VH-VL binders against q9vjs7. Designs and how they scored, part 7

Target 1, 121 residues: q9vjs7
Amino acid sequence: LRYSQGTGDENCETLKSEIHLIKEEFDELGRMQRTCNADVIVNKCEGLCNSQVQPSVITPTGFLKECYCCRESFLKEKVITLTHCYDPDGTRLTSPEMGSMDIRLREPTECKCFKCGDFTR

## First folded at step 22 (VH-VL)

Design nb4
Fold by OpenDDE, fold request of step 23:
Structure nb4 (fold): chain C 121 residues (1-121), chain A 129 residues (1-129), chain B 108 residues (1-108)
Amino acid sequence: as target 1 above (121 residues)
Amino acid sequence: QMQLVESGGGVVQPGRSLRLSCAASGFTFSKYGMHWVRQAPGKGLEWVAVISYDGSNKHYADSVKGRFTITRDNSKNTLNLQMNSLRAEDTAVYYCARLDYYHWTYGDWYYREGAFDYWGQGTMVTVSS
Amino acid sequence: SYVLTQPPSVSVAPGQTARITCGGNNIGDEYVYWYQQKPGQAPVLVVYYDSDRPSWIPERFSGSNSGNTATLTISRGEAGDEADYYCQVWDSSSDHYVFGGGTKLTVL
């Protein structure tokens, strides 16, 4: 039997992506205060990584699973302003305080193939 | 006021089944993913299962996969956990928890990142001979 | 599976700063949440990542993470801070949620 691992960067890259982000917030009593959203551009990882599953007599499951995923090797934090806010009734909020919401989000800066479920980067 | 109330705990023999329920109030239940988290006596927290806001997606910890089933009824604001083939190691306080998350869409794809911002008080499950 | 490692216990004198660590592979690239659990009670979220801090979270509580270590910092420790503290991350590869083993904080 042949065994191999696919840990290269081939066919895995960092791409721009436009996403619709939504956040709800509640007060200390658990009542919905507002819902905010925005269309934002963030990075994503996308690509193909080699995976294989083959029979094995040395594993408890009877298989050797070598699956690899295109995922982030490095992340950065970004502050995003959600510019569309609405009250629980769906009315647009326009005040400076309630009309927008800043949130933090991490996005990939680099991407490569890792073993799926492998947390060593 | 926001509230999560677990029920259904009790003492059961190994191999038996038990069904837990969580009643939610004070928030729009159907908009949130819900989770079960358990804690064995004197031990740490262990994530058990998650169900998406609409029930379309479920995930389980390996320790309970194939034995436990998470469900929800948004019309009744209830979360459930069917526990089959119970083992001694399943003995724990079981919490239902709400996930307050950021979510975004790219087409039909959803991504989420968040924390458990509200917890019930838990219900005790004891599995013993 | 992803594993988070916490020291079993940490002690701090009143008024001093407590630091509880949470070890995990490349945890610096993850959102790390922290929970406080007092005896006989449910966990309470004490570290959250947004600009609008929930009102129930004291300003004395803060979280940071870099490399393979996340840290919960509790400034001006007081007796009321005695509790178990748990770190938590989300594994995007499996949509699993992982808790640390917990740390008992004693304020003596």
Scores: ipSAE 0.021, ipTM 0.628, lowest interface PAE 4.1, mean pLDDT 84
Fold by ESMFold2, last read:
Structure nb4 (fold): chain C 121 residues (1-121), chain A 129 residues (1-129), chain B 108 residues (1-108)
Amino acid sequence: as target 1 above (121 residues)
Amino acid sequence: QMQLVESGGGVVQPGRSLRLSCAASGFTFSKYGMHWVRQAPGKGLEWVAVISYDGSNKHYADSVKGRFTITRDNSKNTLNLQMNSLRAEDTAVYYCARLDYYHWTYGDWYYREGAFDYWGQGTMVTVSS
Amino acid sequence: SYVLTQPPSVSVAPGQTARITCGGNNIGDEYVYWYQQKPGQAPVLVVYYDSDRPSWIPERFSGSNSGNTATLTISRGEAGDEADYYCQVWDSSSDHYVFGGGTKLTVL
């Protein structure tokens, strides 16, 4: 990834956020099999990055905004165990096979200012 | 029971427009990112576009960017694809597909990882002279 | 853009093990998803996160992913396994969802 060093009060940071995760599990016919949830802490990127406007003949306004976005340097795997699982009738599932669900996600890390996608975004 | 039902396919001439719709039921549509994926006859799958759960973010495959527009109406549980300037290579079955996102209060863009865990039956678009 | 390469076809005898490969540069750093598609039908998910299965998919379907190759393995192949199989990744750098070209599995 390309770093941005901008000037002024950039404050792009990797922050902790508490979220409530819900995973609905369906069968091949689209019938609900169970719903699992947990409260977890995950990373997010938050903050401001400097951006600049320069002349351009391509855009309708005659200017091109070179945006820098607060985003991750890489994604890190996090395995989360959802421990509150319920069947479609709302009955708590407690067996080892159905009473919890492991899910995987990749969370942001080392958040920095990077050049955004194309300049028309 | 979860259902995704595509409609609006048909035969059109090159350069014309067509609008596809996908009606969703049996799940909380407004919590999920939605996609269009297409398959040309006898060919493989090609991702076309995604729209975030609230419609705030949209992304397109390079082959359709600037010609196709994905939209959603969460009050009607519908996903739409406006297809302009159609070309022969756009001939395909178009699937409405759900990417399994977890329900969040923040940070949905970073958590696009997931499976296409449910697909509609598809609607055929044929672009020919 | 990111490219996933699959063999066009794989043939196995009934009861034998089928291995369907999905090649990509550093694919071992991605989660790989596998879909089965029978003629005239929409794709269905059979493997996610490289190696996990939906609960209705039998354990004879398995996945692995390391280096530049992900593999879907179907032990004790059956006629009911005849289908096209697609691998897929989400490429965070391009924000693309990329499918392989598909592999036709024949059980003869």
Scores: ipSAE 0.268, ipTM 0.738, lowest interface PAE 4.2, mean pLDDT 83
Fold by OpenDDE, fold request of step 23:
Structure nb4 (fold): chain C 121 residues (1-121), chain A 129 residues (1-129), chain B 108 residues (1-108)
Amino acid sequence: as target 1 above (121 residues)
Amino acid sequence: QMQLVESGGGVVQPGRSLRLSCAASGFTFSKYGMHWVRQAPGKGLEWVAVISYDGSNKHYADSVKGRFTITRDNSKNTLNLQMNSLRAEDTAVYYCARLDYYHWTYGDWYYREGAFDYWGQGTMVTVSS
Amino acid sequence: SYVLTQPPSVSVAPGQTARITCGGNNIGDEYVYWYQQKPGQAPVLVVYYDSDRPSWIPERFSGSNSGNTATLTISRGEAGDEADYYCQVWDSSSDHYVFGGGTKLTVL
């Protein structure tokens, strides 16, 4: 698996960002058991990428558009502990078992300019 | 809870074949690259093979290349390892493990460098006369 | 093939800091991962991406990587930390995953 270099890079960067995560947990019957949340620091992609539009006689629209967006080129998965948990009634859960929740999320570790419209898996 | 459970281990004679299986649960199996890693008795860890999340890419350690085949069935959350032409040096506990790193290429994600964040408990394979 | 070199064993007293090294040619240019394995158990990821750790791994576990050496540091060593520790990298030149030979940590 070899890396393919992107094009149109300008100042697309990997930056730190604070986000609020919320996760609900349901039982097998679809009933909410608890909701947990926390503020966490994660990576994000942010920056500018070069785009161009030029006339074209060979495209249906009459234009050749090459638009690039700053997005992730490498992801890693982290486990984050949500430390504020509440029952369905809004009561804070403080037990060792229910007072926190581990979740997994993916965050960017590298960012590059890719053609806009591409989607992640 | 996330879980990996290996099966199919046993005792076989050299030159024979064996098929290992790994059942995954507790996570979206189809989103992760999967690996086999083995450990000979009293020895260290040795990477065996990797398969991408969709099965489109595979790589093998030189020691098993041409003899082992890694496959997966995402509809059944199953990882497999077909081991042919087994040798005494293939004797080991075989672990299935999940990869948690990906690289974006050509509009999709593929396995790359990364950590094995979840492991099964392993299944023992013994190759002896 | 890419080779990772670990000392066979490291010994520290309780409360002391253990340092387990992983040597490799220009390993600092690669991301290193560390695993803990206790007898009869599967390995457990303790450090990833050189210095990150899963949230359920104590902060006593840390990692660094530069030059030709990666290091797993276990501060305030406890008896429960006794285990085999393995470093691991992905070799981009061969697309192979490579483990070190492992280090047995003793806390006595």
Scores: ipSAE 0.029, ipTM 0.627, lowest interface PAE 5.3, mean pLDDT 86
Fold by ESMFold2, fold request of step 23:
Structure nb4 (fold): chain C 121 residues (1-121), chain A 129 residues (1-129), chain B 108 residues (1-108)
Amino acid sequence: as target 1 above (121 residues)
Amino acid sequence: QMQLVESGGGVVQPGRSLRLSCAASGFTFSKYGMHWVRQAPGKGLEWVAVISYDGSNKHYADSVKGRFTITRDNSKNTLNLQMNSLRAEDTAVYYCARLDYYHWTYGDWYYREGAFDYWGQGTMVTVSS
Amino acid sequence: SYVLTQPPSVSVAPGQTARITCGGNNIGDEYVYWYQQKPGQAPVLVVYYDSDRPSWIPERFSGSNSGNTATLTISRGEAGDEADYYCQVWDSSSDHYVFGGGTKLTVL
């Protein structure tokens, strides 16, 4: 008989992903002041989660399938400095006030399998 | 100057359809996720739908799923909402809104969190007899 | 679905501090966004990422978020602050965007 990897191992993990992040800055009147960018590495959740099947008298088939999704179990704030800033005409901005831009995002630091749609995590 | 201008609102009978448009200018439209948010008269805000910057990802509120279709045309800088099988409960002002936070990545659309930092003026949809 | 709960109304005297709450299960683990809406107008962003402000929003608008409650604080309340205020969260598990029911702020 043969070996199977389908025996229920979960492989939900945190992996690096490269993104090209672009942020435009506008003033109160909606006029563009600058565009800043960087290539940055952030975490993502990736992997397989076991689906579960359990007996149920509610469903026509007599079973209830519960799906599990690989989702973040813990998020950490990451401040990213975008150091390639340009005015609307494409001129590089290098002053301390306009030559860089900090942005905040949350990235996963731990990933786990959760029942899909569980808002309590 | 950044603008979002909604159009296509009006009065329609239940069961009919209506198409809303939002014309965008003054920013790089193709870099941003776009949303529809509605507000029934005298009521609060309700998110309706989102479309990713390239149109590859769409999500809908349960109240409109299967009846509404969000689309975009990045060559025309337009966002659209096709509303089918309209109900009285769909009566609202419909806002086109930009999600402040966007990213462009090499084959990856991971992060969708951000603020609705700019809103159009809204267009009124009335569904009644 | 994820639910955000706001008081229907808050009243303060001019010059006093208003506090508008937004309740949600483990909301302290999310970023909360706040919008101001005056009658007949579109909403305007006033706070994002729990506590950050657009540069044109006065610093007397501030936000906090911990545990099950986020709070928008408006110090030295003015008649011009009378509006409806909405909190909002992105629910990453469904990619839905959830608004609170809104709070009417009255400044005598």
Scores: ipSAE 0.312, ipTM 0.747, lowest interface PAE 3.9, mean pLDDT 83
Fold by ESMFold2, last read:
Structure nb4 (fold): chain C 121 residues (1-121), chain A 129 residues (1-129), chain B 108 residues (1-108)
Amino acid sequence: as target 1 above (121 residues)
Amino acid sequence: QMQLVESGGGVVQPGRSLRLSCAASGFTFSKYGMHWVRQAPGKGLEWVAVISYDGSNKHYADSVKGRFTITRDNSKNTLNLQMNSLRAEDTAVYYCARLDYYHWTYGDWYYREGAFDYWGQGTMVTVSS
Amino acid sequence: SYVLTQPPSVSVAPGQTARITCGGNNIGDEYVYWYQQKPGQAPVLVVYYDSDRPSWIPERFSGSNSGNTATLTISRGEAGDEADYYCQVWDSSSDHYVFGGGTKLTVL
């Protein structure tokens, strides 16, 4: 495998982004119980790494040089409360037990340049 | 009611191919990353492959990379596993499993971390002469 | 590749607490998922995000994760809990999903 690495300024950083998050909840029999959503601010990795290879969106045959991509190097737990819950018919659920849903996910807190497609920790 | 139904298993000779399929119903299939997980007779679970919700990202266990291809057809709610150059060690029950994750508008979170919250009953693949 | 180590078996008397361990380097920094598999059946999720349970899983099932060890705890063990139990993590560096070798729980 051949490598080509650039020497320009890298700009791989953790940025805040607003997203619309949804979760469908099912019971043990696979029947939908509710759909919950919220708008949430989360971190994402964004930026350029020193690489000589163009992304596949403009290169139909792939690339012949080693490239580096901006990816998460550390993830941290974020607990999110989804506050807009609806039953399968689209009726808003407002009870304390069904009107909100807490979920856990991991968001990036550190972003670094890694070899694309072959990550190391 | 949510269902995952695997098919296409059978007995084949080493070096031959099989195609497994998994029919999904009762949930929005196109929102979920999908997996194949296998279990050799009397052995533990071994993850085989993942495909992202839109099919744009795929990853394979080292034991099958280059021989197996995971695909999906969101218009037909189907997950597939093309298994080429089968070996005796590929003998296992193959499960279709859903990765429960949250719909995101950024990055590649859709198929990555989450629980295997629903599994099919599996289809048996036996590779022997 | 990330490796998860489980004891091959755990035995407990009826009514006693069973603890099934899952060892991994810095596993406390990962979410751990636990699955129960009874003979001839598909696995069933019993714990996710280290310590959360699906609503249909009895409160007797609990999980913890710190340091290099995650633990599935089954209080007041009963014959219906006899099964194989697997821990699992997502390895973000490879986007691989790693299972432990499984632990057979016996309630004698």
Scores: ipSAE 0.256, ipTM 0.736, lowest interface PAE 4.4, mean pLDDT 82

